# Ledger of designs, part 17: VHH binders against Jerky protein homolog-like (JRKL)

Target 1, 218 residues: Jerky protein homolog-like (JRKL), of Homo sapiens (Human) (q9y4a0r168to385)
Amino acid sequence: LQPEQIYNADETGLFWKCLPSRISVIKGKCTVPGHKSIEERVTIMCCANATGLHKLKLCVVGKAKKPRSFKSTDTLNLPVSYFSQKGAWMDLSIFRQWFDKIFVPQVREYLRSKGLQEKAVLLLDNSPTHPNENVLRSDDGQIFAKYLPPNVASLIQPSDQGVIATMKRNYRAGLLQNNLEEGNDLKSFWKKLTLLDALYEIAMAWNLVKPVTISRAW
Short names: E, the ipSAE of ESMFold2; O, the ipSAE of OpenDDE; V2, 0.75 times the mean of E and O plus 0.25 times the DockQ between their complexes.

## First folded at step 10 (VHH; framework vhh_7w1s_2)

Design v2 (from t2 with T102E; at its last look DockQ between E and O 0.77; V2 from the best seeds 0.78)
Fold by OpenDDE, look of step 10:
Structure v2 (fold): chain B 218 residues (1-218), chain A 116 residues (1-116)
Amino acid sequence: as target 1 above (218 residues)
Amino acid sequence: QLQLVESGGGLVQAGGSMRLSCAASGSIFSNYMGWHRQAPGKQRELVAAISGGRTYYDDSVKGRFTISRDNTKNTVYLQMNSLKVEDTAVYYCARLEWGKDEYDYWGQGTQVTVSS
């Protein structure tokens, strides 16, 4: 397999209303001084190939089945693949759906566009949220997932963390930029921030992650 | 009330290029501007978006499409290169205002037809 055919996916939590400068995340809660703790969290899954040139649309898991922000918006009109789960966590079902309906088709299309064989491997760490390898396989068997040994996973994790850290940094920067443009105080801005806004910003943040950042993580 | 007017659509051969424009009647600088498309029998999908200098692209158009804006003209552009038959759709410009839970303004759309 060529680097173009090797993918990695990793999940991270995001308190999407938290601005580091004025909001502290304590024990999984986002707190603003003088305000009630807001637990607005989503799980984000990033996936890209080893070259970094193919970054899949982010997978985001939120609590709300139909966020207010989506009332008039089809899921296809979102800059992310959105799923809902009671705890806003990745689970086996969501991952499988993502793999079958998003990962496999997108990877096929990408590889086809590059004139490569439609064969690929998704490297994953051992997580309880990941289905058995046997069920993570395309119909033709050419695209499949492989779990990394714990020892290897630990080596990849730091690199993945770098990518995720970069994305989150970009996200925060984007929010701050918007805040500056609007000229509102940070508190007001934070209160006004919607999930849809956050999804756009995180998508753009992901877009800003350079391929070299990803490739170096490998 | 903001008005969005798309232009630049038409018929183009596969492999060709086309540039769409979305002219806004007011400032769109601090908003998310997006190009959406709807193919026959398919759901509307987000193609590309821009806010400030940040951009988003759907995987289907990455490397081929470029979204840009001219603040002086209150116009958003979609440069479409290496067009495919699958790109055939009505393309819509939409605005998402910060802090809003929905797209509040849409253009009427412009037809893009890519022939084989």
Scores: ipSAE 0.884, ipTM 0.956, lowest interface PAE 0.5, mean pLDDT 90
Fold by ESMFold2, look of step 10:
Structure v2 (fold): chain B 218 residues (1-218), chain A 116 residues (1-116)
Amino acid sequence: as target 1 above (218 residues)
Amino acid sequence: QLQLVESGGGLVQAGGSMRLSCAASGSIFSNYMGWHRQAPGKQRELVAAISGGRTYYDDSVKGRFTISRDNTKNTVYLQMNSLKVEDTAVYYCARLEWGKDEYDYWGQGTQVTVSS
């Protein structure tokens, strides 16, 4: 397999109403200027190939059934793949759905567009939120997942922090851009921020992550 | 009352190019503007979005489509290159005002047809 055909997925939590500041985060809670502490978190899963040339649509798991503007299961009008779960945690069912309905089709189309064989591997750690590998494969068996030994998985985990950190930095920069475009003070800005705004900002933030940032993380 | 009017659609040969325009009757400066499309019998899908120079593209159009805006004309554009038959759809312009939790305005749509 070529590097274009090798993928990895990593998860992170995001308190989507927080700017990065040591003043804003105490004991895992985030404060919004002029407001009470906010405990709103989503889980984000990033997936890209080793070259970074294929970044898949972000997967976001939140508590809300869906953003207000959509039917209960229609997510095609969102810039992310949105799933709901009562604790906003990734789970086995959501990961399986994402693999079958998002990962496999998108990888297949990408490889076809590049003239490569439609054969790929998704490298994963052995997390309790991921189904076993014999369940994670395409109908033709050409696109599948493999779990890594713990010593190999730990090497990948540290390198992926740079990609996630870059995306979060881009997210917060985008939030600041909106504040400047609104002309409002920080208090007004935070009061108005919605989950739908955050989904757009994180998707745009992911788009800003350069391929070289991803490829160097491998 | 904000109005969104799409234009620039029509018939084009596969491999060709086309530019769609979405004229807004009011300011789009602090909003998320997007292009969506709906092919016959399929669900409407987000194709591209823009806010403050930041963009999003669906995987199916990356590298072929470019979204842009002109704040002085309150207009959003979608430049579509290397068109495929699969791009045939009605294209809609939509606005999400920052701080709202629903899309607040949609255009009437413009047909794009890509012939083989």
Scores: ipSAE 0.680, ipTM 0.874, lowest interface PAE 1.3, mean pLDDT 79
ESMFold2 (binder alone), look of step 10: mean pLDDT 83; pTM 0.846

Design v3 (from t2 with I28T N31Y; at its last look DockQ between E and O 0.83; V2 from the best seeds 0.00; counts 0 for: unsure alone 60.9 < 65)
Fold by ESMFold2, look of step 10:
Structure v3 (fold): chain B 218 residues (1-218), chain A 116 residues (1-116)
Amino acid sequence: as target 1 above (218 residues)
Amino acid sequence: QLQLVESGGGLVQAGGSMRLSCAASGSTFSYYMGWHRQAPGKQRELVAAISGGRTYYDDSVKGRFTISRDNTKNTVYLQMNSLKVEDTAVYYCARLEWGKDTYDYWGQGTQVTVSS
């Protein structure tokens, strides 16, 4: 396998309504001065190959089956792959759906478009939210997941802290740009922000992450 | 009232190029503009979006399609290169206004047909 055929995925929480510079997180809540805790959180899963040339559509897990910001359950019209879960946490069912319906087809199409063999591995840690390897294979077996022991994973897996930090910085910068263009004061801007706005901003923030930032994380 | 009018669709051979245009009334500077497409029997899907020079592309079109905007003409473009038969669809221009809870403006659509 070439580096372009080796993928990694990592998860992070995003308090998408939090103001950038004055936040704290206590018991899974975001605290903003002058306001009580903000509980609007989503889980974001970033997936890319080792070269960073293929960044998959972000996977976002939110609380609502049909969030207040959406009048439709049509997730194909979103800039992310959206799943709903009671606590906005990744779980086994969502991960398997993402792997089968999103990861495999997108990886297969990407590799085909590059003239590479349609064979790839997704490197994962052994998390309770991830199905076992028997479930995470394409029908032809060419695209599959592989779990590494923690002592091996810490030595081989990329340092996604830098990639995630860059994406979140880009997200906050995009929100700032929109705030300047809308002319809103601070409180009005953050009250008006919808989940749909946040999904667009985080998707664009992911697009701004350069391939070299991803490849250097390895 | 905002109106979105698409143009530039038609028939091209696979491997060819085409540019779609979407003329919009009012400013698009603070809004998300996007191109969606719907193939026969399929759901409408987001292809590309732009806001403030920041962009999004569906994985199926990355490296082949480029979205851009000209705020002086209030127009959004979709440059489509290396077209495939699978790109055949009606292409719709759409706008999402900041702070809205749904897509709020759609064009009438323009047909793009890619022949083998």
Scores: ipSAE 0.706, ipTM 0.878, lowest interface PAE 1.1, mean pLDDT 79
Fold by OpenDDE, look of step 10:
Structure v3 (fold): chain B 218 residues (1-218), chain A 116 residues (1-116)
Amino acid sequence: as target 1 above (218 residues)
Amino acid sequence: QLQLVESGGGLVQAGGSMRLSCAASGSTFSYYMGWHRQAPGKQRELVAAISGGRTYYDDSVKGRFTISRDNTKNTVYLQMNSLKVEDTAVYYCARLEWGKDTYDYWGQGTQVTVSS
């Protein structure tokens, strides 16, 4: 397999309403001094190939089935693939759906566009949220997932964390940029922040992650 | 009241290029300007978005489409290269204002037809 045909996916939590430097994340809660805990969290899954040139649309898991921000917005009008789960966590069902409906088709299209064989491997760490390898396989068997040994996963994880850290940094930077443009106080700005806004910003943040950042993580 | 007006659509052969424009009558762009498209019998989908210098592209158009903006002209552009038949759709410009639950302004759309 060529690097173009090797993919990795990793999940991270994001408290998308948490203000930088003014909030503390304690025990999975985002707290602002003098304010009620903001528990607005989503799980983000990043997926890209080893070259970093193919970054899949982010998969985002939120709590709300129909977020208010999506009332008049079709899911296809979102800059992410959005799923809902009670705890805003990735689960086996969501992952499988993502794999079958998003990963496989997108990878096929990409590889086809590059004139490569439509064969690919998705490398995953051992997570309880990942389905059995046997169920993560395309119909033709050419695209499949493979779990990394724990020892290897531990080596890759830091790299993945680098990518994720970069994305999150970009996200915060983007929000701050918007805040500066808006000219509002930071608190008010964050209070107004909707999930839709956050999804756009995180998508753009992901877009800003350079291929070299991803490739170096391998 | 802000008005978005798309232009630049039409008929083009596969492999060709086309540039769409979205002119805003208002004085300011929102943080997010986006191009959406709706093909016959399909749902509307986000194609590309821009906020400041940051951009987003749907995977289907990455490497082929470029979204840009000219603040002096209050115009957002979508440069479409290497057009495919599947790119045929009505293309809409939309604005997403910060803190809003949905897009607050839409253009009327411009038809893009890519022939084989």
Scores: ipSAE 0.835, ipTM 0.935, lowest interface PAE 0.5, mean pLDDT 89
ESMFold2 (binder alone), look of step 10: mean pLDDT 80; pTM 0.822

Design v4 (from t2 with W98F; at its last look DockQ between E and O 0.84; V2 from the best seeds 0.81)
Fold by OpenDDE, look of step 10:
Structure v4 (fold): chain B 218 residues (1-218), chain A 116 residues (1-116)
Amino acid sequence: as target 1 above (218 residues)
Amino acid sequence: QLQLVESGGGLVQAGGSMRLSCAASGSIFSNYMGWHRQAPGKQRELVAAISGGRTYYDDSVKGRFTISRDNTKNTVYLQMNSLKVEDTAVYYCARLEFGKDTYDYWGQGTQVTVSS
């Protein structure tokens, strides 16, 4: 397999409505001094190939089944693949759906565009949210997932963390830029921040992650 | 009330290029501007978006399409290169204002037809 055909996916939590400079994230809660805890969290799954040149649309899991922004629009009108789960966590069902409906088709299309065989491997860590390898396989068997040994996963994880960290930095920077452009006070800005806004910013943040950042993680 | 007017659509051969424009009647600098498209029998999908200097692209158009804006003209552009038949759709410009949690303005759409 070529690096173009090797993918990795990793999940991270994001308190999307937390002010990094003023909010402390403790035990899964975002707290602002003198304010009520903001518990707006999503799980983000990032997926890209080893070259970093193919970054899949982010998979985002939120609590809201039908956010206001989704009432009048289809999920295809979002800059992310959105799923809902009671705890805003990745689960086996969501992952499988993502794999079958998003990962496989997108990878096929990409590889076709590059003139490569439509064969690929998705490397995953041992997470309880990942289905058995046997069920993560395309119909033709050419695209499949493999779990990394714990010892290898530990080596890759730091790199993945770098990618995720970069994305999160970009996200925060993007929000701050928006704030500057709008000229609103920071508190008001964060109060007004909606899930749809956050999804856009997260998507753009992911877009800004350079391929070299990803490739270096390998 | 903001008005969005798309232009630049038409018929083009596969492999060709086309540039769409979305002219806004007011400032769109601090907003998320996006190009959406709807093919016959399909759902509307986000193609590309821009806010400030940040951009987003759907995987289907990455490397082929470029979204940009001219703040002096209050116009957003979609440069479409290497067009495919699958790109045939009505293309819509939309604005997402920060804090609104919805697309509040849409253009009328412009037809893009890519022939084989």
Scores: ipSAE 0.882, ipTM 0.957, lowest interface PAE 0.5, mean pLDDT 90
Fold by ESMFold2, look of step 10:
Structure v4 (fold): chain B 218 residues (1-218), chain A 116 residues (1-116)
Amino acid sequence: as target 1 above (218 residues)
Amino acid sequence: QLQLVESGGGLVQAGGSMRLSCAASGSIFSNYMGWHRQAPGKQRELVAAISGGRTYYDDSVKGRFTISRDNTKNTVYLQMNSLKVEDTAVYYCARLEFGKDTYDYWGQGTQVTVSS
């Protein structure tokens, strides 16, 4: 398998309504000094191949069934693949749906467009949120997941801190740029921010992550 | 109220190029502007979006389509290269105002037909 056929997915929490300069995160909650804690967190899963030339649409898990602005029937109008879950955590069912309905078809189409065999492996850690690898296979068996033991994973997986940190930096920079363009004071801007805005900003932040940043992490 | 008018659609052969324009009757400076498309029998899907210098592209068009904007003309563009028959759809431009929870303005759409 070539590096273009080797994928990794990694998860991070995002307190999407937190300001960059004075925010602390305690007990999984975002705290703003002098304010009540804010539990507006989503889980984001980034997926890309080892070359960084194929970055998949972000998978976002939030508490809401759908962002209020979109009906359940308008699934393709978002810049992310959105799933709902009571605690905004990835779970086995959501991961299985993402793999079957999103990962496999998009990887197959990408590889076909590059004239490569439609064979790929998704390298994963052994998270309790990931299903058994036997069920994470395409119908033809050519696209499948492989779980790595913790000692092996630390040696051959890209540093998720580097790629995820870059994406989060891009997200915060995008929010600040938007704030300057809006002309609002920072507190008013932060209060206006909706989940839909955050989904657009994080998707654009992911797009800004360069392939070399991803490939260097391997 | 803001009006969005798409133009530039039409018939083109596969492998060809086309540029769509979306003229706005007001400022688009601080908004998320997007291109969506709807093929017969399919859901409307987000194709590309732009805010400031930041962009998003759907996987199906990445590397082939480029979204851009000209704030002085209040116009958003979609440059479509290497067109495929599967790109045949009505293309809509839309605005999402920051702090709103829905797209608040849609154009009437322009038909793009890619023939083999």
Scores: ipSAE 0.711, ipTM 0.885, lowest interface PAE 1.1, mean pLDDT 80
ESMFold2 (binder alone), look of step 10: mean pLDDT 83; pTM 0.846

Design v5 (from t2 with N31H; at its last look DockQ between E and O 0.80; V2 from the best seeds 0.79)
Fold by ESMFold2, look of step 10:
Structure v5 (fold): chain B 218 residues (1-218), chain A 116 residues (1-116)
Amino acid sequence: as target 1 above (218 residues)
Amino acid sequence: QLQLVESGGGLVQAGGSMRLSCAASGSIFSHYMGWHRQAPGKQRELVAAISGGRTYYDDSVKGRFTISRDNTKNTVYLQMNSLKVEDTAVYYCARLEWGKDTYDYWGQGTQVTVSS
């Protein structure tokens, strides 16, 4: 397999209403002077190939089943693949759905467009939120997942903290840019920020992660 | 009320290029502007979005489509290169205002047809 056929995915939590200047995470909240704490969190899963040339649409897990701005069938109008879960945690069912309905088709189309064999491996850490690897395979068996041993995984987890940290920095910068352009003070910013805004900002933040940042992490 | 008017659609051969324009009757500066498309019998899907200098592209169009905007003309563009038959759809311009939990403005759409 070539590097374009080798993928990795990893997860992070995002407190989407938290800004860089004043953050408290002790209770899973963020605070600003003169403003009440906000407890909104989502889980984000990033997936890209080893070259960084194929960054898949972000997978976001939130608490709301049908955010006010769309019906369940309207999720194609979002810049992320959105799933709902009571605690906004990734779980086995959501991971399986993402793999079958999003990962496999997008990888197959990418590889076809590059004239490569439609064969790929998704390298994962061994996590309770990931299904058994025997379940994670395409119909033709050519696209599948493989769990890495713990002592190997620590050496070759390229989408881990460096790539995720870059994405989160881009997210903060994008929020700050919008706040400055709108001319709002911090209090008005907190009032206006919605989940839909955050989904757009994190998707754009992911797009800003350069391929070289991803490939060098490998 | 903000109005969005798409233009630039039409018939083009596969492999060709086309630029769509979306003229807004008001400011688009600090909002999310997007291009969506709806093929016959399919759901409307987000193709590309822009806010400030930041962009998003659907995987199916990355490397082929480029979204841009001209704030002095209140216009958003979608440059479409290397067009495929699968790109055939009605293309809609949309605005998401910062701080709203809804898409608040849609254009009426422009037809793009890619023939082999």
Scores: ipSAE 0.728, ipTM 0.894, lowest interface PAE 1.0, mean pLDDT 79
Fold by OpenDDE, look of step 10:
Formats: sequence, C-alpha cells, structure tokens
Structure v5 (fold): chain B 218 residues (1-218), chain A 116 residues (1-116)
Amino acid sequence: as target 1 above (218 residues)
Amino acid sequence: QLQLVESGGGLVQAGGSMRLSCAASGSIFSHYMGWHRQAPGKQRELVAAISGGRTYYDDSVKGRFTISRDNTKNTVYLQMNSLKVEDTAVYYCARLEWGKDTYDYWGQGTQVTVSS
C-alpha cells in the first residue's frame, strides 16, 4: 500500500463553548467563573491519509438529535458529518455507520481520482468505541480497518495529538478572529455561539491543518 | 434586507471550468458565506464556505473548487475547475450569521450543467 492508501482516525473531545483563557475545564466540565457550568461537548473524529493530502470531512458526535441550530438545516448542509449520541461519545454503531457510509465511499473516490487501486487500510487505536475489525470491511474487502498494537498505538498517539492540538488551536484562533471582527465582548460572543457556528469553525480549523503536519505525525 | 444574487452558471463540458459569483447587497465581511448545491432528486449540500481567510470544502470538490471573496465588492466567488457531470446542480449562495441557528439569507440559485 502507498501512503495515499493508509488512513488513520482519532477521536477527541471538544468543549466548543469553552474559552481557554476564562474557562477552566475541571473533571470534564467547562466552568466559567461566576457562571453555570457549560457542558457543551462534542466528540470529533479526524481522519486523514498518511500524506495528509486527503482529510476526510470531520465526524462530529453531539448530544442532540436535532440541535436547534439544525432545524432548518439539512445534515448535508453541514460542514461535518454529524451524529448524535446521549453522551456525545463515539460508539460502535456510529463508527460503523461512518465507516460504511462515509469513509469507504470517500476513500474510493479519492483513490480513483488519483489513479490508485481502491484498496486502503484504516489504522485505529484499540478503543472500545471501535467495532471489531471483521465488521470494518468494505463489500469487496479492499478497504478495511486494522487495529494497532497498544505499543504502536502509543507511538502514534503523540503524533495524533499534535494534529488534534493544531486543529483545536485553529478552532480557537478562528473564533477569536470572528469575535474581533464582530467587535463584541468575548463573553457575549461565546454565549451567543451556537453549535452550527462551532461546526463551521471546527471544519475550517481542520481545513487549515497542513498536510505536512499530518504526514509528520506518521 | 440583504440580497444575494448568484451569476455565472450555465452549460459547460466535463473537464471545463466555470466561475460563479454571488453579489451581496450588503457587507459579508464578518459572516460565513457558503456555496451550496442541489442536484435533481438530491438534497441540498454544502460545497464550500469561507469566513475571513478560512475556508471549507466538501470532499467531493476539494482540489477542484476554490471559494474566495472580494470584500470591496461584497462578492463571493466559486471557481470550479475540472468539472464533472455529477457537479450538475443548482448552486446557491448563502450567508450565515454568528449566533444563528440557520442560514439567514439565500440566493435564488444559478443552474450549472456539466455535459459529458
């Protein structure tokens, strides 16, 4: 397999309403001094190939089935693949759906466009949220997932963390930029921030992650 | 009320290029601007978006489409290269304001037809 055919996916939590400078994340909660804890969290899954040139649309898991921000918005009009789960966590069902309906088709299309064989491997860490390898396989068997040994996963994790960290930095920077442009105080800005806004910003943040950042993580 | 008017659509051969424009009657500087498209019998989908200098692209158009803006003209552009038949759709321009639950303004759309 060529680097173009090797993919990695990793999940991270995002408190999308948390301002790092004013909000402390304690025990998985985002607290603003003097305010009720804002527990607005989503799980984001990033996926890209080893070259970094193919970054898949982000997969985002939120709590709400139909967030208010989506009332008039079709899911296809979102800059992310959105799923819902009670705890806003990745689970086996969501991952499988993502794999079958998003990962496989997108990878096929990409590889086809590059004139490569439609064969690929998705490298995953050993997480309870990931289905058995046997069920993560395309119909033709050419695209499949492989779990990395724990020891290897630990080596990859730091690199993945770098990518995720970069994305999160971009996200925060983007929000701050928007805040500056609007001329609103930060508190009001964050209070007004909707999930839709966050999804756009995180998508753009992901887009800003350079291929070299990803490739170096390998 | 802000008006968005798309232009630049039409018929083009596969492999060809086309540039769409979205002219806004007001400022779009601090807003998300997006290009959406709807093919016959399909749902509307986000193609590309821009805020400031940040951009987003759907995987289907990455490397082929470029969204840009001219703040002096309050205009957003979609440069479409290497067009495919599957790119055939009505293309819509939309604006998303911060703190809103949905897009606040839409254009009427412009037809893009890519022939084989």
Scores: ipSAE 0.836, ipTM 0.935, lowest interface PAE 0.6, mean pLDDT 89
ESMFold2 (binder alone), look of step 10: mean pLDDT 83; pTM 0.848

Design v6 (from t2 with T55D; at its last look DockQ between E and O 0.88; V2 from the best seeds 0.80)
Fold by OpenDDE, look of step 10:
Structure v6 (fold): chain B 218 residues (1-218), chain A 116 residues (1-116)
Amino acid sequence: as target 1 above (218 residues)
Amino acid sequence: QLQLVESGGGLVQAGGSMRLSCAASGSIFSNYMGWHRQAPGKQRELVAAISGGRDYYDDSVKGRFTISRDNTKNTVYLQMNSLKVEDTAVYYCARLEWGKDTYDYWGQGTQVTVSS
């Protein structure tokens, strides 16, 4: 397999309303000084190939089945692949759906566009949210997932964290930029921030992650 | 009330290029501007979006499409290169205002037809 055919996916939590300058994350909660803690969290799954040139649309898991922001829009009108789960966590079902309906088709299309064989491997760490390898395989068996040994996963994890950290940094920067453009105080801006806004910003943040950042993580 | 007017669509051969324009009647600087498309029998999908200096692209158009804006003209553009038959759709311009939680304005759409 070529680097183009090797993918990695990793999940991270995001308190999407938290702005670092005035909001602190304490014990898994986003708190604003003088305000009730707001726990607006989503799980984001990032997936890209070893070259970093193919970054899949982010997979985002939120609590709301039908967020207000989605009332007038279809899922395809979102800059992310959105799923709902009661705890806003990745689970086996969501991952399976993502793999079958998003990962496999997108990877096929990408590889086809590059004139490569439609064969690929998705490298994953061991997580209870990941289905058995046997069920993470395309119909033709050419695209499949492999779990990394714990010792190897631990080596890759830091690099993955670098990518995620970069994305989150970009996200925060984007929010701050929007805040500056809006001319509102940060508190008001934070209150006004919607999930749809956050999804756009995180998608753009992901887009800003350079391929070299990803490739270096390998 | 903001008005969005798309233009630049038409018929083009596969492999060709086309540039769409979305002219807004007001400032769009602090908003998310997006190009959506809807093919016959399919759901509307987000193709590309821009806010400030940040942009987003659907995987299907990455490397081929470029979204840009001219704030002086209140216009958003979609440069479409290496067009495919699958790109055939009505393309819509939409605005997402910060904090509004929905697309509040849409253009009428412009037809893009890519022939084989």
Scores: ipSAE 0.878, ipTM 0.955, lowest interface PAE 0.5, mean pLDDT 90
Fold by ESMFold2, look of step 10:
Structure v6 (fold): chain B 218 residues (1-218), chain A 116 residues (1-116)
Amino acid sequence: as target 1 above (218 residues)
Amino acid sequence: QLQLVESGGGLVQAGGSMRLSCAASGSIFSNYMGWHRQAPGKQRELVAAISGGRDYYDDSVKGRFTISRDNTKNTVYLQMNSLKVEDTAVYYCARLEWGKDTYDYWGQGTQVTVSS
């Protein structure tokens, strides 16, 4: 397998209403004046190949079944792959759906476009939210997942602290730029910020992560 | 009140190029502007979006399509290169004002047909 055929995915929580320097964050709790932070969390999953040349569409898990901001009947109008879950957590069902309906087709199309054999491996940690390895394979068996022990997964994962941290910094910088462009004071900015805004900003933040940042993390 | 008018669609051979334009009747400076498409029998999907100097592209068009905008002319462009048959769709321009909970304006669409 070539490096372009080796993928990794990793998850992180995002308190999407958190701005730099305005909040206190302790163990995933975000404090904003007059606001309870737990309702403002989503889970995001980044997936890219070892070269960083293929960054898959972000997967986002939120509480809303369909955010009221999207009055259409389809979430394909979103810059992310959106899933709903009562606690905004990744779970086995969502991960399997993402793998079968999003990861496999997007990887197959990418490899075809590069003239590479449509064979790839997704390297994962052995998380309790991940399905059985035998379930995580394409119907021809050529695109599949491989679990790594937790200690080696932490040593190899390019989506870890460097890549995820860069994406989150890009996200917060984009929110600050929008605040300046809108001419809002901070109180108005917080009231106006919607989940739809956050989905656009995190998608653009992911797009800003350069391939070399991903490949160097390996 | 705001109007979005697409132009530049038509028939093109696979491997060809085409440029779409979206003229807005008002300011688009502080908005997310996007191109969406709907192929026959499929649901509408986001193709590309732009806000400030930041952009987003769907995986299917990365490296082939480029979104840009001219805030002084209130116009958004989609340059489409290396077109494929699967790019055949009606292309819609849309505006999302920051802080809104829906796309607040859509164009009427322009047909793009890519023949093999």
Scores: ipSAE 0.672, ipTM 0.872, lowest interface PAE 1.3, mean pLDDT 79
ESMFold2 (binder alone), look of step 10: mean pLDDT 82; pTM 0.838

